# Ledger of designs, part 46: VH-VL binders against q9m1h8

Target 1, 233 residues: q9m1h8
Amino acid sequence: MEETMAEEGCCENVESTFDDGTNCISKTEDTGGIESKRFYLARTTAFEMLRDRGYEVNEAELSLTLSEFRSVFGEKPELERLRICVPLRSDPKKKILVVFMGTEPITVKSVRALHIQISNNVGLHAMILVLQSKMNHFAQKALTTFPFTVETFPIEDLLVNITKHIQQPKIEILNKEEKEQLLRKHALEDKQLPYLQEKDSFVRYYGLKKKQVVKITYSKEPVGDFVTYRCII
Below, E stands for the ipSAE of ESMFold2; O stands for the ipSAE of OpenDDE; V2 stands for 0.75 times the mean of E and O plus 0.25 times the DockQ between their complexes.

## First folded at step 24 (VH-VL; framework fv_ecleralimab)

Design V4 (at its last look DockQ between E and O 0.56; V2 from the best seeds 0.66)
Fold by OpenDDE, look of step 24:
Structure V4 (fold): chain C 233 residues (1-233), chain A 120 residues (1-120), chain B 107 residues (1-107)
Amino acid sequence: as target 1 above (233 residues)
Amino acid sequence: EVQLVESGGGLVKPGGSLRLSCAASGFTFSNAWMNWVRQAPGKGLEWVGRIKSKDEGGTTDYAAPVKGRFTISRDDSKNTLYLQMNSLKTEDTAVYYCARDYDYWYFDYWGQGTLVTVSS
Amino acid sequence: SYELTQPLSVSVALGQTARITCSGDNIGSKRVHWYQQKPGQAPVLVIYDDSDKPSGIPERFSGSNSGNTATLTISRAQAGDEADYYCQVWDSSSDYVFGGGTKLTVL
């Protein structure tokens, strides 16, 4: 009757100390209003996102300091002045609009009012709404009435550019041909690729769509470049 | 509205040649992958071949039964797809459809087809 | 070559649910598309990417795909649903592959 002592393997909880690279934003007594800082960060990230999506962005908007931003927009910016409208680099006739919403609950009425306000904008093919409040289901449904794609971002998601915090893999979006070649080369289905969810912050930042495949290149010294492919699901 | 209109079908003898055309409208033709699909009388659908968009290489692929005999081409300035059929066989008798693959490997729009009859 | 198998025919009573199967090796890993073809007409896309519907397709049409079988389901069958139905996939070795088609009869 050999008592096989089951060695309780101490699963040492490797507390992955997520080094909260909370960059100690040095408490420089930012005597400026919290609100202006939020809009500055969100607007800057929005420009970076739009640039990375292939839109034509003025470098001056990307290099704007908080002080300069406050000089232009004040400590309590008017939301309409914060709007971004930029053309696609590949098709200047296609423009994207970024709209900063207020702190009030977003209702169907609010969405309809916005729709009327932007109806005269020619060449809009996409819109991003930066939200400071929750959007109810009816307001979300009302977004589908726009003649173009509308994306929503909580302002909190734009306070930090996610691409700057990740050891910056090179990301390339495959076209249809490149995707097909990849699948043929490996005798794979796109469903068999590692996936990224549409809700993923990275997917949202780059505006990736279902069934798109991205090539991700990680550079790790001294090992060299590691390449992986992921499909958006 | 997206429209595809095939033309050029008819009666041809075995060993003969025929050229089909598909006129496209209602979309940016130059960005679309275009296909030919055929259906023999009383039979199922059979993919014939494809041509990719010019911006994605403009390459062509063919089904094994027609490879070396059929050639797909496009004129983006005319929004027209072509199927050149050479060395026609009796088994090539079918309605030939023009079909768009605008997204990922399915046919969202079809023409009404044109009948090709290969008979002695 | 990759092959898709469909039943030759399916019958359904008016107002009942029809199910048309499409079988293929590991078809669940593929994206399956479905076409309706009425006599003397061109095929019409009714389902794409296993379960998505083009605009104008009734909610009665649905698709599923798992394992070795994809299924087109037509709920509350109408006389106008009588047609041939074809499944289709893309395959890395065979390109575009159609099933043999299924004749749906509404009784």
Scores: ipSAE 0.752, ipTM 0.942, lowest interface PAE 0.7, mean pLDDT 91
Fold by ESMFold2, look of step 24:
Formats: C-alpha cells, structure tokens, sequence
Structure V4 (fold): chain C 233 residues (1-233), chain A 120 residues (1-120), chain B 107 residues (1-107)
C-alpha cells in the first residue's frame, strides 16, 4: 500500500511510516501565514490591554481582521512597523511604547541597541517588550537602566486576551492617596490587607506593581455588589 | 540622578520667621510626595511634614509640634519645595532635610540639609 | 501616638555580626525601613520594606520584621559601618515615625 509524501509534508494528518526516507521539497514549513497570525493576535491583545490600562487607542486597531492586518503588514511583517506608541488618556504627554522583538537571543547588546534607538523619543514613560526568545540575566538587568518601567511578555501570553473568556469582576486601581485614606478609614496597616500575587494574570495584564491596591467589585444577587480590596505582593 | 538641595537656613530670634527652599532635579517632581525631616544637634530624626502631589490632592500634613506654625508648599513649575516657619522656638533649632517619598511611605533620597538656629 | 524604640548603642567586634533592634506595638503589620547616617552627612536608605535593599547596598546588610520587633543585621562588620542607624515606619494614625536611633560602634 502507498501513501503520498505530499500529505505528510504539508500537514500532519497521515502516518509518517510510509515515508521510506525520501524527503519532499514541499515539506518546507510555511511560516509566513503562521507568523503573521501570531503577530496579529498578539498585537490585537496588546491594543486591548493598553485600552484597558487607560491609554488612548484607535478603535480601528481593535477591530482589525486578520485579512486586513495581512494587507497592511504582509505575511512576514517587518517588526519595526508593528510597534505601538500611544498616549495615556489622562495625561497625553505620557506615552507607552510596545516593541516586538525578533527570534534571536536577547542579550545585553540587544538591550543597549534598543536604548539608543529610542533615546530621542521624548515623553516615553513605559515600555513593553514582546519576546520570542529568552532573555539572559545580564539582559534583564540592563532593562533597569531605562528611566521608566520596562515590562516583558512572551508572545505566547498575548495570543489570547484572558479578560474575554472569564467573567471578571469590576477592577479599580487605587492611587497612593486613595490607599492611604482606605487604611486610615479602617484603622488598618499596610500588611493587613489581603494579598494578590504579582504573578497573577490580571495583575500582569494591568501592569500593576507591588504595594498597589485594587478594589474588586463582584456583582452578587440577591445581596447586591460585594467589594473587597487586595494589595499586590 | 536625583538631587535635592536645601537652602535658606540661618540664625533667627524666637518668634521670628524663616523660609526654606529645596531645589529638586532628576525626577518628575510633580508626581512625588515631598517631606521635611529635621534633626536637632546631637539628636535623632523627626518628621516635620509632607505635601502630596497635586494629582492626589496636593494636601499637607504636619507633625504635632509644628502644626499651625509651619506651612509646606510646592511650585511644580520650578521643581521647588518650600517650608515657611513662623513663630519659631528654640526647640525648632535643627538641620532641616528635604526628603522624597517616591514609592510607599519611605524616603529614598535626601538633601544634605540646611541649619536653622533659633536663639536669642 | 505610635512609637518606635531602639537601643541607644550597639558594639560589635570587627568581622562579627551586629544586630540593631526596632521595637513597636505590632510592628510586624508595618513595613520597616532603615537609614544609615554618618557624622555630618544626610541619612542614606539601606533597607526598605523590611528586607529589600536599594542598589549599591552590600549583601551583608539584611533586615527582618515580625511580631513586635524588626531587626537590622550587618554581618562581617567593617569599620565603615560605624554610624547611626534609624528605623522608620508609616502608621495609619501617626504618619511617618522614626526610632530614636542606634549608634553602632565597630571595635
């Protein structure tokens, strides 16, 4: 019995034991379509995340289809064209930059090169790096030389927006003054609030850092809304 | 590089007034909570008061010994913190430090201080 | 109002471990910060949030906080560690509060 090499080389829905050592030139992986879809998904999630963090995001970016994305950026998008730079809605002089990194290992040299590239971008107050490779320890430490917070996300973590599939409670972030007033009102000290881990996916999604407090409102029938406060650790 | 530089200290008689300044650089001054901390000669550190960032209300709070006599203000356009001291007493004699509360309720940067002497 | 108590002085032999205590009612519920002050100089933050170190502070400095006592620990004490040390907290009723200070002498 005979089985075509084309099926085994183009998709993985046939048994490969019928490949008697002959290779098919068409078995070359088509990474263009897969690559563009991954960037589309991650970039869409990034825009949604920035909107939810309070940045001014163009509604057209949130509603882009994969076909429209590919028409603009191609099947193998140039990474620098994928960058996102948007202002904070509450203070338009403050901007965040999202950079899509390549597949090469991220080294201290890579980080310093990035620092030079953006040195003239006045108004940056935060940056997000979307990674396709691991960063070594020295590269991670080099990120601290930036005058603002730099966050990293593996691209895999942005392929799905976690807030769309789990009915989340209402989340409000307290500033330092609001936290102080909460503690004074209840005669509480900082460590007496219940904790929410820094590694929590929702904490990461909103870019929250240690010691910030979130107000969480659950809708409960028949009693009505239930409010709790959590401190990031 | 964060820097805080105090000025305006000097000799003043009891009942007098003096205004201290703290020039700030190397950070976004308007976002920081700014503090005055004093140290009498040979004594420990004592918190004097704080002014919050404008975006968080810009309100002031003071330690009990100075309430009603001292006033903290800020000029964000000049990156400058002020301490107006009125009705000065001999026990107000101290080195006055400008200190930044950038994170949550501790002082990560201090100026070198300015000496205020209240004596007859 | 909330008070913090420190010993007036602590002595340690060169190369040995110094421990400086900061006592307060339920201080373990608060975040404790520590400052080093050398003669004629401004205070310098050496520990924040009980046990965290700013950049440039040697690993031999460490902190702990539980119950009614926080402790600053300086291992392998050096002559350059001789200074005054202050603990500090924020308190919901008293705002910023400093301890009285401890003079560390390295023998």
Amino acid sequence: as target 1 above (233 residues)
Amino acid sequence: EVQLVESGGGLVKPGGSLRLSCAASGFTFSNAWMNWVRQAPGKGLEWVGRIKSKDEGGTTDYAAPVKGRFTISRDDSKNTLYLQMNSLKTEDTAVYYCARDYDYWYFDYWGQGTLVTVSS
Amino acid sequence: SYELTQPLSVSVALGQTARITCSGDNIGSKRVHWYQQKPGQAPVLVIYDDSDKPSGIPERFSGSNSGNTATLTISRAQAGDEADYYCQVWDSSSDYVFGGGTKLTVL
Scores: ipSAE 0.647, ipTM 0.895, lowest interface PAE 1.4, mean pLDDT 87
ESMFold2 (binder alone), look of step 24: mean pLDDT 95; pTM 0.963

Design V5 (at its last read DockQ between E and O 0.64; V2 from the best seeds 0.69)
Fold by OpenDDE, fold request of step 25:
Structure V5 (fold): chain C 233 residues (1-233), chain A 120 residues (1-120), chain B 107 residues (1-107)
Amino acid sequence: as target 1 above (233 residues)
Amino acid sequence: EVQLVESGGGLVKPGGSLRLSCAASGFTFSNAWMNWVRQAPGKGLEWVGRIKSKTEGGTTDYAAPVKGRFTISRDDSKNTLYLQMNSLKTEDTAVYYCARDLDYWYFDYWGQGTLVTVSS
Amino acid sequence: SYELTQPLSVSVALGQTARITCSGDNIGSKRVHWYQQKPGQAPVLVIYDDSDKPSGIPERFSGSNSGNTATLTISRAQAGDEADYYCQVWDSSSDYVFGGGTKLTVL
């Protein structure tokens, strides 16, 4: 009758007093920091886009750091101060205006107010609206009342410059003569070329128009450069 | 407003010469490809020739019937297109229009034309 | 040389739809442009790039292009639409090519 003494191992419940130092670090969401960063990125991309479209852009605007941007415009930039107005290099009498819109819905009233604000700007031949909200159909129709072309970009499309990706092909826009020579050389019509759609991000970035032809050069090591031509449709 | 105004038409004898002018206004003339198109009395439209913009080489092309006889030129400082016509033939009798090609190979604006009559 | 063929004449009753054709080899691969010419006047561009309209051209004017035939359509024909109509293309070998023109009569 071997009395197997069951040693009741007293599991001492060490009540670790978790000192609930609920330091509620109120994440003051630095919402101002995020907003200023968004505008910095979008504005920088807009300047790069304008440069690549052939507008005269100050290099200082392209090299501006986020810190410098915040020092100039603050953490909550005034949208009117963010506006860009630059001349075309080939025709300094032609200017493009970039307008940053607020977070409020864009209405016909908003478009009319903008029209009044810019009415004194001489030499405007184009405008870009950077949108933070959706534009309704009536507001879109109201944009056609401007005497010049108006383009719209959601701000999200400008947060990253699509051309800075390492694997991006070199794009060259053919002039009318170069297009004609290309078509003659190959006995082609422009409709017979491979196409890019107007809604394509590259097409929009460069501001390419229907019937323009682009030369696209792909560099593939070790095979070398591959060249293709595409017509905008 | 875009305007094209032809001048210099008239009566000329076979083998003679005539110079037409087209005065352009209301647009950046230097950027446009400019063309001459003619229409014989009671006939259709016939392309005569073109001159490209200076920025795109300023070269000229001519229709086969006028090649070697006609010369197109431009003075961008005067916004003026010219057509020098030499060795004129009776079949060159037509209204001559200047026409703008600012986009891709169509004529969005035309002058009112000037009549050239080649007759003995 | 590239050639464009148009009918010599087309008649349409007032308020009806006129169709003017322009035929050419594989014209559907080209861009077709149309001009209206009234008696004693210069040509006026009415359609470019097959179907696009210049400003000031009535909506009743439309264009289409497929296969070997381009068509200018004039809906709700008016007396003022009576004119000669010319199609035109660009060709890599022939440069600017016009059709022979079509006289539209409104009855």
Scores: ipSAE 0.815, ipTM 0.966, lowest interface PAE 0.5, mean pLDDT 92
Fold by ESMFold2, look of step 24:
Structure V5 (fold): chain C 233 residues (1-233), chain A 120 residues (1-120), chain B 107 residues (1-107)
Amino acid sequence: as target 1 above (233 residues)
Amino acid sequence: EVQLVESGGGLVKPGGSLRLSCAASGFTFSNAWMNWVRQAPGKGLEWVGRIKSKTEGGTTDYAAPVKGRFTISRDDSKNTLYLQMNSLKTEDTAVYYCARDLDYWYFDYWGQGTLVTVSS
Amino acid sequence: SYELTQPLSVSVALGQTARITCSGDNIGSKRVHWYQQKPGQAPVLVIYDDSDKPSGIPERFSGSNSGNTATLTISRAQAGDEADYYCQVWDSSSDYVFGGGTKLTVL
């Protein structure tokens, strides 16, 4: 149970029993602390996101403190050590890989190297790239050659978990059967549902794909629930 | 390579029965909704029925002309789709295709079909 | 029950553009899919979701859907495009519905 490192503290003022000493050091010199905190927040959000998508996530990873993270990974974590690989709960043979990319621009060469590196990892069915830099057009095209889905998230989008700290409605994702029954029950056609854009933060958080339907329940006390359905476009 | 191979077609008298099979390979059969579509000689395509994936309940639905006479089943351990046809009529004469519905309600792969002839 | 109407036949000169229509009440609210069938062969998907193409389908095939009419367009028609073409939708009351088919003849 190590406590989170404080950001409010003063730099170490070394008062020796000797006449030597050092004053507070400028916080601009402690870039490792900022870097480790960003990775900690993004990695924690990634675990929460994977859990909510139905992957088997160790509860210890969800409760990891910043100080515990830093004791394991250091102030400037090695990116390869940050990777996450977890199985889908409903089919443990299917795994997702989360890769934390560096600050260098991501090129076709980078994508090809990644493809080779993971070619021996059996059971991968999806991958998420956490980006710290822009990905050029040719690199984006190269991602489409993977035999499974590859998603990208700027690290900035993972520094907070939008589902954890915001009053939000209840979200239920419909499978194809549930969508069919909804349309039949209301005599609706596929395109007659209100839309939710593929770029929406909730859509991206849950990894929803075009044509999927979400049930959104707004709860108000003590008033009854308000339900709407949206189709991803 | 996705492959669907129908078998079991032949000549049968009105009122008779026949069972068709569709052997699937090259994909995760248990994830797909599987369909039967028929085509009478010289005529267009007609949907016959479908069975949903087991994870979505494994239920069946049928076109009105065959409801109560035809039964669709699947055996995911053998990657095989079945069509049991009872009380056959001459208007059931057709080539029967199995077809895969993996996405939202269209057929991305078809078998080559098996001919069923219902004649006295 | 929901019905789709296609012309029985369409003729196009070699190298010209063919347009095959599929009419249905408010078909623009549905996603339209198109299949090509050559004599003695199984149908092949050529367009799905109104305008999307499976891999291996030439760029000269395209589709559109609005109002009460969906259209399959084949530009620079080739002899090998001669086939029957079927439109198909899913309908909340009728499930999978096919049009009657259109014979495309390349002259």
Scores: ipSAE 0.641, ipTM 0.897, lowest interface PAE 1.3, mean pLDDT 87
ESMFold2 (binder alone), look of step 24: mean pLDDT 96; pTM 0.967
OpenDDE, look of step 24: ipSAE 0.777; ipTM 0.953
ESMFold2, fold request of step 25: ipSAE 0.611, 0.624, 0.555; ipTM 0.881, 0.886, 0.860
ESMFold2 (binder alone), fold request of step 25: mean pLDDT 96, 96, 96; pTM 0.967, 0.966, 0.966
OpenDDE, fold request of step 25: ipSAE 0.807, 0.811; ipTM 0.966, 0.966
ESMFold2, last read: ipSAE 0.593, 0.609, 0.000; ipTM 0.874, 0.880, 0.407
ESMFold2 (binder alone), last read: mean pLDDT 96, 96, 96; pTM 0.966, 0.966, 0.967
OpenDDE, last read: ipSAE 0.804, 0.808, 0.805; ipTM 0.966, 0.966, 0.966

